VHH binders against q9p7j3. Designs and how they scored, part 163

Target 1, 174 residues: q9p7j3
Amino acid sequence: MILPLFPETQVHVFVYENVSNCAAIHEQLISQNPIYDYAFLDAATILYKKQVYSAIIRALEDRRDEQMKTKTIHSEVILSLSPKTEISSAFRQFSMTKKSKNIVVVKIDSKLTEEEEFERLDKLVEGNRVEFSDEELQKLIDFKVLKKNYKLDPSTLENPLASILSSIALRGYS
Short names: E, the ipSAE of ESMFold2; O, the ipSAE of OpenDDE; V2, 0.75 times the mean of E and O plus 0.25 times the DockQ between their complexes.

## First folded at step 13 (VHH)

Design bb11 (framework vhh_7yz9_2; at its last look DockQ between E and O 0.38; V2 from the best seeds 0.00; counts 0 for: pae E 8.0 > 2, unsure alone 63.0 < 65)
Fold by ESMFold2, look of step 13:
Structure bb11 (fold): chain B 174 residues (1-174), chain A 119 residues (1-119)
Amino acid sequence: as target 1 above (174 residues)
Amino acid sequence: QWQLVESGGGLVQAGGSLRLSCTASGFTFSDYVMGWYRQTAGNEREWVAYITWDSSTTYADSVKGRFTISRDNAKNTVYLQMNSLKPEDTAVYYCAKSYDLYGPEYDYWGQGTPVTVSS
């Protein structure tokens, strides 16, 4: 897909449920295997498509403006989901872990069609692909985790989208 | 101020064991990926082992089954238990920390602790 502000950057997002090999994927990420050059997110932390797109946009803006804080664009997406600038907490809160069951996978700067990228990714992930949609994401979210990650209180929990998107867009400007 | 202090190195006969320690201060230890690297003179540091914030471990093939990385978050300490040591394990051993798993390098390094394994 094409993001309006970054028309020459191809991005793909995939969602997998019932993933049985997160521990193995996690070991490959630790080993910095280039085949695994994606952002792997825990789906329990993602409620909206716009949440992911806003993090991608923020990461791309920071790359464009030479303001990235992490080593890769994919790690920058993980940081960009966080309302705070503290890098280690962002990874603890949003990154896939060996205990994750459902994941969201982001590829930035892809040279492949969505179908080609999926074929490559599907060799790495042992799970069932589902649509990247708010409907499917709502089935996988853990609202207790979402509330904690974005400090949502009862007044914002019913429709937290604006609060979440503001947190992503404005991090570091307050 | 950040500090990583390695200790436990020394001279050991082949087949012997050593336990290295890396004590951290000045940061929230439990939030970071920790790793061990080793370096011989004139070469780049080479990876030995990682341990993540959730205690997942990974090892270089050359040490798998012989070395064990562990962490004690209450003591802000990472350990490397080295068993069945070989002369090729001779190096200065460094611990390191990073905020994330991605990218080619750790952000922080210790001072190192030398290990010599005699044939």
Scores: ipSAE 0.013, ipTM 0.414, lowest interface PAE 8.0, mean pLDDT 84
Fold by OpenDDE, look of step 13:
Parts: C-alpha cells; structure tokens; sequence
Structure bb11 (fold): chain B 174 residues (1-174), chain A 119 residues (1-119)
C-alpha cells in the first residue's frame, strides 16, 4: 500500500483474530527482536481504517519533520493513535498486550509485497488473518475502551470518526 | 540529570526476605522499562527482572517464583521483593533504566545496594 502523501513509503496493515501467542509476541517486542519490527496494536482499540491511517500519516509526518517523540516509526504510530502526549499512556491505550486476542499489525517502510510481508508475519502470529476493513474492525472493537481512550461522550458519539481523527491531529494542542 | 537511588540491601539469613527500592528522578519514569540486575565481584552483571510500562513482569529463571518486581509510578519507584533468599543470591543489586520504552537495553544504572545472604 502506498499513501498519497508519502509515495515512497510502502505500508502494510494486517488484522488477526483469535491470536494465541500475544504474550510471546510481547516478550519479543520487549527484547527488541528485529524480526518483530512492526507496530502491534490491540484491535479492541481500533474502530476505523482511517484511524489507523491517520496515525500512520501523523507518524510519517513527525518523521519527515524530525519531530518523532519515540525511537522507531512503529512506536510513533502507536503514540500517534493517542490524544495523550505520554508515550506510556499511548502504549497502554493502544498497544497489544499479553492478554490481547485480536490485533492490528502495521508495517512501515516495507520492501516486500503485501503477500510476501504476510508470509513473514504469519510465521510470527498464531491467529486468523481477517480483512483490514471497517466491517471487520467493528467486530473486534471494545467500545468501552474506545470511549475511554478518546473521551467520547454522547455528543461526539454521533460522529466518532471525526472525534477520533481530531484527537489524533490535535494531540499536544488541547 | 538522571538519577537512580537503590535502598533496602543488607544482611539476611538463608530463607529470609528483603525488599529493595529504587527511586528515580530526572526522567519520565512511567515511560521506561525498569529492571534489576545483580553483580558479584569478578563476574559480569546478570539480569534479574524487569517491569514494563504496562506493568508486565519478567524474571530470570534463577529467581522466578521467589522474587517479585513492581513499580509505583506516582512515587517514581521500582521495587524488588526477594523471598526465600539463598546464599547464591548474594550480590550487589543495581536498578536500571531502559534506553527506551522497551528493554532490555539499559542506559543508566544506580550505584547499587549490597545484599548478603548467609547460610
């Protein structure tokens, strides 16, 4: 996948459900295993494709502008999902945990095709790949978590996408 | 700028318990993985345990089931509860701050607190 604003940066996004080895993946991330160079998100916190893309774009913009707050582009994606500026808060809000069952995996700067990347990732994730779509994401979302993460109220719930995107875009400016 | 201050070390009999504390300053404590290492004279520093930003814990096999690492972000403190201590646990224990949110690379250490377990 190529983003219009970043034509030289290839991005892949995968969704897995019923993942049995999130704890093992988490340990590899903590150990900074380079073969796990992805952004692993808890699918319970993701409602829209545009939410993920907005975070990716924000991260890429930060990198372009040399304003990244985190060490890696993938960690910056996780941070970019959050309306909060604290890195740890963002990770607690959106990052895959040992207890996660469904995940969204983002790869930035991929040199491989989507299928080739999937073949690599499939060796790391023990779960079922599903389509990266709003329809599939809404099956995995925890609305309580979503409301908490973005402080959604009855008025903003009328158009949650707009609220989410605004939160992402205005992080650090509220 | 960064500071880690360990405390709680001392002499204890085999089978006894100690609780180590490490108070941090100079950085956003909650953004980092915190760990404990130990070192004996003439040997390399060995990893004991670490606790992540989401309070996930991991232990070396040698201390698993006996030691518990925890953190209080409000106090900028990481703890190491050591139970069922053995003579081979004798060492200087060091608190460590990760380079980033993920371990196990650490870029700052405390001065250490000595633990002696007598048989």
Amino acid sequence: as target 1 above (174 residues)
Amino acid sequence: QWQLVESGGGLVQAGGSLRLSCTASGFTFSDYVMGWYRQTAGNEREWVAYITWDSSTTYADSVKGRFTISRDNAKNTVYLQMNSLKPEDTAVYYCAKSYDLYGPEYDYWGQGTPVTVSS
Scores: ipSAE 0.014, ipTM 0.301, lowest interface PAE 7.1, mean pLDDT 90
ESMFold2 (binder alone), look of step 13: mean pLDDT 77; pTM 0.780

Design bb2 (framework vhh_7yz9_2; at its last look DockQ between E and O 0.42; V2 from the best seeds 0.00; counts 0 for: pae E 7.0 > 2)
Fold by OpenDDE, look of step 13:
Structure bb2 (fold): chain B 174 residues (1-174), chain A 119 residues (1-119)
Amino acid sequence: as target 1 above (174 residues)
Amino acid sequence: QWQLVESGGGLVQAGGSLRLSCTASGFTFSDYVMGWYRQTAGNEREWVAYITWDSSTYYADSVKGRFTISRDNAKNTVYLQMNSLKPEDTAVYYCAKSYDLYGPEQDYWGQGTPVTVSS
């Protein structure tokens, strides 16, 4: 996948459900195993494709502008999902945990095709790949978590996407 | 700007215990994974333990069951409780701050505190 604003950067996004080895993956992330060079998100916190894309774009913009707050582009994606500026808060809100069952995996700067990347990732994730779509994400979302993460109220729930995107875009400006 | 100050090292007999402390300053402590490394002369620095922002703990196999890492965000301090110490635990112990939320690579280190375990 190529983003129009960043044609030189190839991005892949995968969704897995019923993942049995999130704890093992988490340990590899803590040890910074380079094989696990992805952004692992808890699918319970993701409702829209555009939410993920907005975070990716925000992260890429930060990198372009040399304004990254985290060390890696993948961690910046996780931060970019959050309306909060605190890195720890962002990770608590959106990052895959040892208890996660469904995940969204983002790869930035991939040198491989989507299929090739999937083959690599499939060796790391023990779960079922599903389509990266709003329909599939909607099946995995925890609305209680979503509402908490973005402080959604009855007025913003009428158009949660707009509220989410605004939160991502305006992080640090409120 | 960033500072990590270790303390608590010293001489202890095999089977004994020590508690190391590391006080951090210059950064938002709660945003980072904190950890401990150790190093002997002529050898590479090895990972000992990490504690994440949500207080999840991880240990090297060599210290698992004997060492306990903990943190107090209100005090900007990370601790390493070392029990059942062995001579092979002798090393300079370094407090580590991750440059990101995952470690152990590319960490910022303190000056270290020496631990000597006698037979």
Scores: ipSAE 0.020, ipTM 0.350, lowest interface PAE 5.6, mean pLDDT 90
Fold by ESMFold2, look of step 13:
Structure bb2 (fold): chain B 174 residues (1-174), chain A 119 residues (1-119)
Amino acid sequence: as target 1 above (174 residues)
Amino acid sequence: QWQLVESGGGLVQAGGSLRLSCTASGFTFSDYVMGWYRQTAGNEREWVAYITWDSSTYYADSVKGRFTISRDNAKNTVYLQMNSLKPEDTAVYYCAKSYDLYGPEQDYWGQGTPVTVSS
């Protein structure tokens, strides 16, 4: 996918359920293996496609404006999901851990088609790909985690989209 | 403002043990990935071990089974227990903090503590 405001930037998003090798993926990320250069998110924290796209857009805007707080665009996506400015809390809340079961994977600056990127990623992730859709994401979300991460009250839990997107867009300005 | 202070380095015989400590201040310790790196003269820093916010541990292949990383969030301290030491483990050991699994930024290091393992 090409975002209209970022026409030279190809983005792909994939969702995997029942992932069995998160610990092995972590080892590769720590060693900075370039084959694993993706953002790996815990799907328990992601309810909407727009949540992920808003974080990607925020990260790309901060890169364009030379305002990034982290060293890579993929780590910047993880920060951009958070309503808070503390980088470490964003990673603790949204990043895949060795205990994660379902993940959302983001690739920014891809030189590959979606199919080609999937074939590469599928060699790395031991799990079942599902569609990146609101329908699939809602099966994987943990609403207790979502409420805690975005401090949602009962009045917003039935349709929390606007509150979540506001938190992503307004981080650091409230 | 923030600090990482390593201690526990020294001279040991091959086969011996050392425990390194790193005490942190000036940031919310429990929110960070903490790690150990090591460096010999003229070489780049080598990753040794990480421990995450949820206490998951990761080790370089060269130290698996011999080294153990741990953390005590109440004391803002990370430890590296080094057993069965080899002369190849001789290096300056650095404590590091990181917000992600990418690894620490250049400025996210302690001052280092030297370890010498004699044959």
Scores: ipSAE 0.031, ipTM 0.491, lowest interface PAE 7.0, mean pLDDT 85
ESMFold2 (binder alone), look of step 13: mean pLDDT 79; pTM 0.802

Design bb3 (framework vhh_7yz9_2; at its last look DockQ between E and O 0.51; V2 from the best seeds 0.00; counts 0 for: pae E 7.2 > 2)
Fold by ESMFold2, look of step 13:
Structure bb3 (fold): chain B 174 residues (1-174), chain A 119 residues (1-119)
Amino acid sequence: as target 1 above (174 residues)
Amino acid sequence: QWQLVESGGGLVQAGGSLRLSCTASGFTFSDYVMGWYRQTAGNEREWVAFITWDSSTFYADSVKGRFTISRDNAKNTVYLQMNSLKPEDTAVYYCAKSYDLYGPEQDYWGQGTPVTVSS
């Protein structure tokens, strides 16, 4: 996908369920293996496609404006999901961990078609690809985690989208 | 105003053990990945071990089974227990704080603690 505001930036998003090798992927990320240069998110924290796209847009805006706080555009996506400015908190809350079962994977600045990128990624992730859709994300979300991460009122958990997107867009602007 | 202070290095015979400590201040210790790196003269620093906020551990292949990283969040301290030491483990060992995907933050590594393993 190409975002209208960033026409030269190709983005792909994949969702995997029942992932068995998150620990191995995590070790490769710590070692900074460039083959693993993706954002790996815990799907338990993601309810909407727009949540992910809003974080991507915020990260790209910060890169454009030379306001990035983290080392890579993919790590900046993880920070951008957070309503808080503290980087370690964002990774604790949204990043894939050894304990993750389902993940959302983001590739920014891809030179490949979606299917070509999938073929590379599928060699790295031992799990089952599912569609990146609100329907599939809803099956993987942990609503207790979502409420905690975004400090949602229990009654707004029915339709928390506006609150979540505002948190992503306005972080750091109080 | 953060600080990382390594200690516990020294001279030890091959096959011996040392325990390194790194005491942290000036940041929320329990929220960070903590790690150990080492460096010999003329070489880049290499990672040795990492421990995440939930105490999950990771080790370089060269030290797996011999080194154990641990943390005590109440004391803001990370440890590296080094057993079955070899001369190739001789290096200056550095403590670092990091994000899960990044390795050490650019600005601070600590002073390092030298370890010499003799034949």
Scores: ipSAE 0.042, ipTM 0.494, lowest interface PAE 7.2, mean pLDDT 85
Fold by OpenDDE, look of step 13:
Structure bb3 (fold): chain B 174 residues (1-174), chain A 119 residues (1-119)
Amino acid sequence: as target 1 above (174 residues)
Amino acid sequence: QWQLVESGGGLVQAGGSLRLSCTASGFTFSDYVMGWYRQTAGNEREWVAFITWDSSTFYADSVKGRFTISRDNAKNTVYLQMNSLKPEDTAVYYCAKSYDLYGPEQDYWGQGTPVTVSS
């Protein structure tokens, strides 16, 4: 996938359900295994495709502007999902944990086709790939977590997407 | 600017215990994954244990069941409780700071504290 604002950057997003080895993946991430060069998100925290894309765009903008707060573009994606500025909070809120069962995986700067990237990733993730769509994401979301992460109230729940996107865009400006 | 100061190393007999401490300064401690590595002369540094922001812990196979990593964010300190020590555990132990989970390189190391386990 090519984003219009960043035509030189290829992005792939994958969704896995019923993942059995999140703990193992998490350990590889902590050990900084370069083979696991992806952003691993807890699907329980993701409701919209646009939420993910907005975070990706925010991260890419930060990189473009040399304003990244984290070490890697993938960690910046995780940070960009959060309305909070604290890196630890963002990761706690949105990153895959050892207890996760469903995940969203983001690859930035891919040199491979989507299918080729999937073949690589499929060797790392023991789960079932599902379509990256709002319909599939809403099956995996934990609304309690979502409400907590973005401080959604009855008024903002009328249009949660707008509230989420605003939170992402205005991080650090509230 | 950044500082990691290890302590608690020393000489101990096989089967004994040590508790290492690492006190951090110069950065927001709670924003970093903290861990321990060890290194012997002439060998590559190997990871021993990591602890994340939510206190998830990970251990090398060689120390599982014997070592326990923990952290106290209020004290900016990470600990390594080492029980049932073996001569093979002899090494210089380094406190490590990791900025996030996805970087291939460690961000910062302490000066190390030596641990010697005699048979």
Scores: ipSAE 0.094, ipTM 0.548, lowest interface PAE 2.5, mean pLDDT 91
ESMFold2 (binder alone), look of step 13: mean pLDDT 79; pTM 0.798

Design bb4 (framework vhh_7yz9_2; at its last look DockQ between E and O 0.01; V2 from the best seeds 0.00; counts 0 for: pae E 15.8 > 2, unsure alone 64.99 < 65, placed apart)
Fold by OpenDDE, look of step 13:
Structure bb4 (fold): chain B 174 residues (1-174), chain A 119 residues (1-119)
Amino acid sequence: as target 1 above (174 residues)
Amino acid sequence: QWQLVESGGGLVQAGGSLRLSCTASGFTFSDYVMGWYRQTAGNEREWVAYITWDSSTTYADSVKGRFTISRDNAKNTVYLQMNSLKPEDTAVYYCAKSYELYGPEQDYWGQGTPVTVSS
């Protein structure tokens, strides 16, 4: 997938449900295994495709502007999902944990087709791939977590997407 | 700027226990993965344990079930509880700071604390 604002950067997003080896993946991430060079998100925290895209765009903008707060573009994607500036908070809020069951995986700067990337990723993730769509994400979301992460209240819950995107865009400006 | 100070090392008999501490300063402790490594003379430094922001822990196979890593963010301290120590656990133990899970950069180290386990 090519983003209009970043035509030179190819990105891929995958969704897995019923993942049995999140703990193993987590260990590889801690070990900084280069073959796990992805952003692994807890699907319980993701409600919209646009939420993910917004975070990706924010991360790419930060990189473009040499304003990244994290070491890698994938870490920056995770940070960009959060309304908070603290890296640790962002990771706690959105990153895959050892206990995760459903995940969203983001690849930035891919040199492969979506199918080729999937073939590689499929060797790392033991779960069922599902479509990256709002419909599928809505099946995996934990609304309690979502409300907590973005401090959604009854007024903002009327239009959660707008609130989420605003939170992402205005991170650090509150 | 960044400082890691290890303590708690010493001589202990096989089967004994030690608790190592590492106090950090100069950075936002809670924003970093913390870990322990160990190194013997002439060998490469090997990782022992990591603890993430959410207190998720990872251990080397050689220490699983015997060692426990923990952290106290209020004290900027990471701990390594070492139980059932073996002679092969003898090494200089180093506290490490890792910026991020996905970061490619090398960990930052403390000065190390020596642990000697006698037979």
Scores: ipSAE 0.007, ipTM 0.276, lowest interface PAE 9.0, mean pLDDT 89
Fold by ESMFold2, look of step 13:
Structure bb4 (fold): chain B 174 residues (1-174), chain A 119 residues (1-119)
Amino acid sequence: as target 1 above (174 residues)
Amino acid sequence: QWQLVESGGGLVQAGGSLRLSCTASGFTFSDYVMGWYRQTAGNEREWVAYITWDSSTTYADSVKGRFTISRDNAKNTVYLQMNSLKPEDTAVYYCAKSYELYGPEQDYWGQGTPVTVSS
């Protein structure tokens, strides 16, 4: 997949439902195992494809501008989902945990086709791949979590996209 | 009705320069990412350069250091300054916009302006 603002950077996004081994994956992420160098997101926090794209773009902008706060571009994606700059809160709120059931997985700077990357990832994740689409994401979201993460009120919760994207794009700017 | 109109193409000797322009109408120009693509006969369009609404730029490797994209939001115009032109730069050049603030696909195309670089 090609992002308009970073056309030289190949990105793949996968969605898995009913993942049975999130605890094992989570332990590998905590131990910083390089085989697991992806952004593993809890799908309960992701409502839109554009939410993920916006976090990726923000992370890539920060890398370009030498403003990254985290160790890898993938961890920077996790930070970039947050409306706030605190790294630990971003990981607590958006990263896959050992209790997660459904996940969104992002690979940035891939040198593989989507299906080749899928073949590698599928060895790590025990779950059912579904389409990366707004329709599938909306089946997996937890609206209570979304509301808390982005501080949405009832009037914005009906169509929260603009509020979410603004939070991602404007984080750290006043 | 919105439109994008490319201009500034022509015949130029290798090593020469051209400045392409793309004027926009019918939409709020400053809200969009703008880009340039090029196409040779029988091939798909290839990306050349993008410029965001806040004027951040990116370029294809084949044109880095030789081409410069810029925009003038007051004139609803995006430019491509093409220096040190080579015969392989011969193509029809198109500007484009993306409706989405962030998106993987270019939604709209201009009519194009031909560029021929002779040796």
Scores: ipSAE 0.000, ipTM 0.127, lowest interface PAE 15.8, mean pLDDT 82
ESMFold2 (binder alone), look of step 13: mean pLDDT 78; pTM 0.783

Design bb5 (framework vhh_7yz9_2; at its last look DockQ between E and O 0.48; V2 from the best seeds 0.00; counts 0 for: pae E 7.9 > 2)
Fold by OpenDDE, look of step 13:
Structure bb5 (fold): chain B 174 residues (1-174), chain A 119 residues (1-119)
Amino acid sequence: as target 1 above (174 residues)
Amino acid sequence: QWQLVESGGGLVQAGGSLRLSCTASGFTFSDYVMGWYRQTAGNEREWVAYITWDSSTTYADSVKGRFTISRDNAKNTVYLQMNSLKPEDTAVYYCAKSYDFYGPEQDYWGQGTPVTVSS
């Protein structure tokens, strides 16, 4: 996938359900295994495709503007999902944990086709790939977590997407 | 600016226990993954354990079941409880600060604390 605002950057997003080896993946991330160069998100925290894309765009903008707060573009995606400026909070809120069962995986700066990237990733993730769509994401979301992460109230729940996107866009400006 | 000060090393007999401490300063402690490495003379430094922001822990296979890493953000301190020590655990142990767990990065280490396990 090519984003209009960043035509030189290829992005792939994958969704896995019933992942059995999140703990193992987490260990590889902690050990900084370079073959795990992805953003691993807990699907329980993701409701919309646009939420993910907005975070990706925000991260890419930060990189473009040399304003990244984290070490890698993938970690910046995780940070960009959060309305909070604290890196630890963002990771705690949105990053895959050892206990995660469903995940969203983001690859930025891919040199491969979607299928080629999937073949690589499929060797790392033991789970079932599902479509990256709002329909599939809403099956995996934990609304309690979502409400907590974005401080959604009855008024903002009427249009949660708008609230989420605003939170992402205005991070650090509140 | 950044400082990591290890303590708690020393001489211990095989089967014994030690508790290492690392006190951090100069950065927001709670924003970083903390860990421990160890190194023997002439060998590469190897990671021993990491602890994330939510206290999720990861251990090298060689120390699983014997070592426990923990952290106290209020004290800016990370700990390594080492039980059932073996002679092969003898090394200089270094406290490490990691920015995040994505992609390769150069960790920041303290000066190290020596651990000697006698047979």
Scores: ipSAE 0.027, ipTM 0.508, lowest interface PAE 4.0, mean pLDDT 90
Fold by ESMFold2, look of step 13:
Structure bb5 (fold): chain B 174 residues (1-174), chain A 119 residues (1-119)
Amino acid sequence: as target 1 above (174 residues)
Amino acid sequence: QWQLVESGGGLVQAGGSLRLSCTASGFTFSDYVMGWYRQTAGNEREWVAYITWDSSTTYADSVKGRFTISRDNAKNTVYLQMNSLKPEDTAVYYCAKSYDFYGPEQDYWGQGTPVTVSS
């Protein structure tokens, strides 16, 4: 898709469930294999499409403004999900790990259609693609993890969207 | 100011073993991904191995099965155990740190520790 504020930047988001090879993907990410140049997120941390889009927008704004803190736009998306400025905490909390079972995958600056990018990604991920939708994300979320990552109190867990989006938007502001 | 100091290099015959160390100071070592790179004269540095916070490891294909990266957070030290060394492993070896596992935090390369593997 095309984001209105970034009309020349093509973005694709995919969701996979029941992924059997997260350990292998993780190894490729650590080795900086350029074929794996995506943001791989643990789906247990993602409840809303808007959560992902807000992180993408924040990362793209930071790139535009020469304020990026990580080496790639995909790593910047992972940082941008976090309410905290500490990079290593953001990766430990939101990135796919060897033990992840369901993932959200983001490609920024794609030169391919969604179908073409899917065909490439599907060769890398051993799992079942599902729709990128709030309905599917709700099935994959771990609310205990969500509460911890965004420091949500019990009353906000029933409708946490505004609190989460505010946390993403306000990171690093006084 | 943080620092990374590599040591343990030297001259060794092919088939031998060597253990490199990298001691860190000036940052909370346990929060970072640590890695090893190497460089031969006239070439770019190439990645060798990474180790994450939870000691998950990955290796370049050329060293898999021969090299082992490990860390000791109590000593702020990362190690590279190099076994079955070959002349092609001759290089200066550099330690790196990263906030994430998509690459080093900064383009910082210490003095390195030279390794020479003779035929």
Scores: ipSAE 0.012, ipTM 0.398, lowest interface PAE 7.9, mean pLDDT 85
ESMFold2 (binder alone), look of step 13: mean pLDDT 79; pTM 0.794

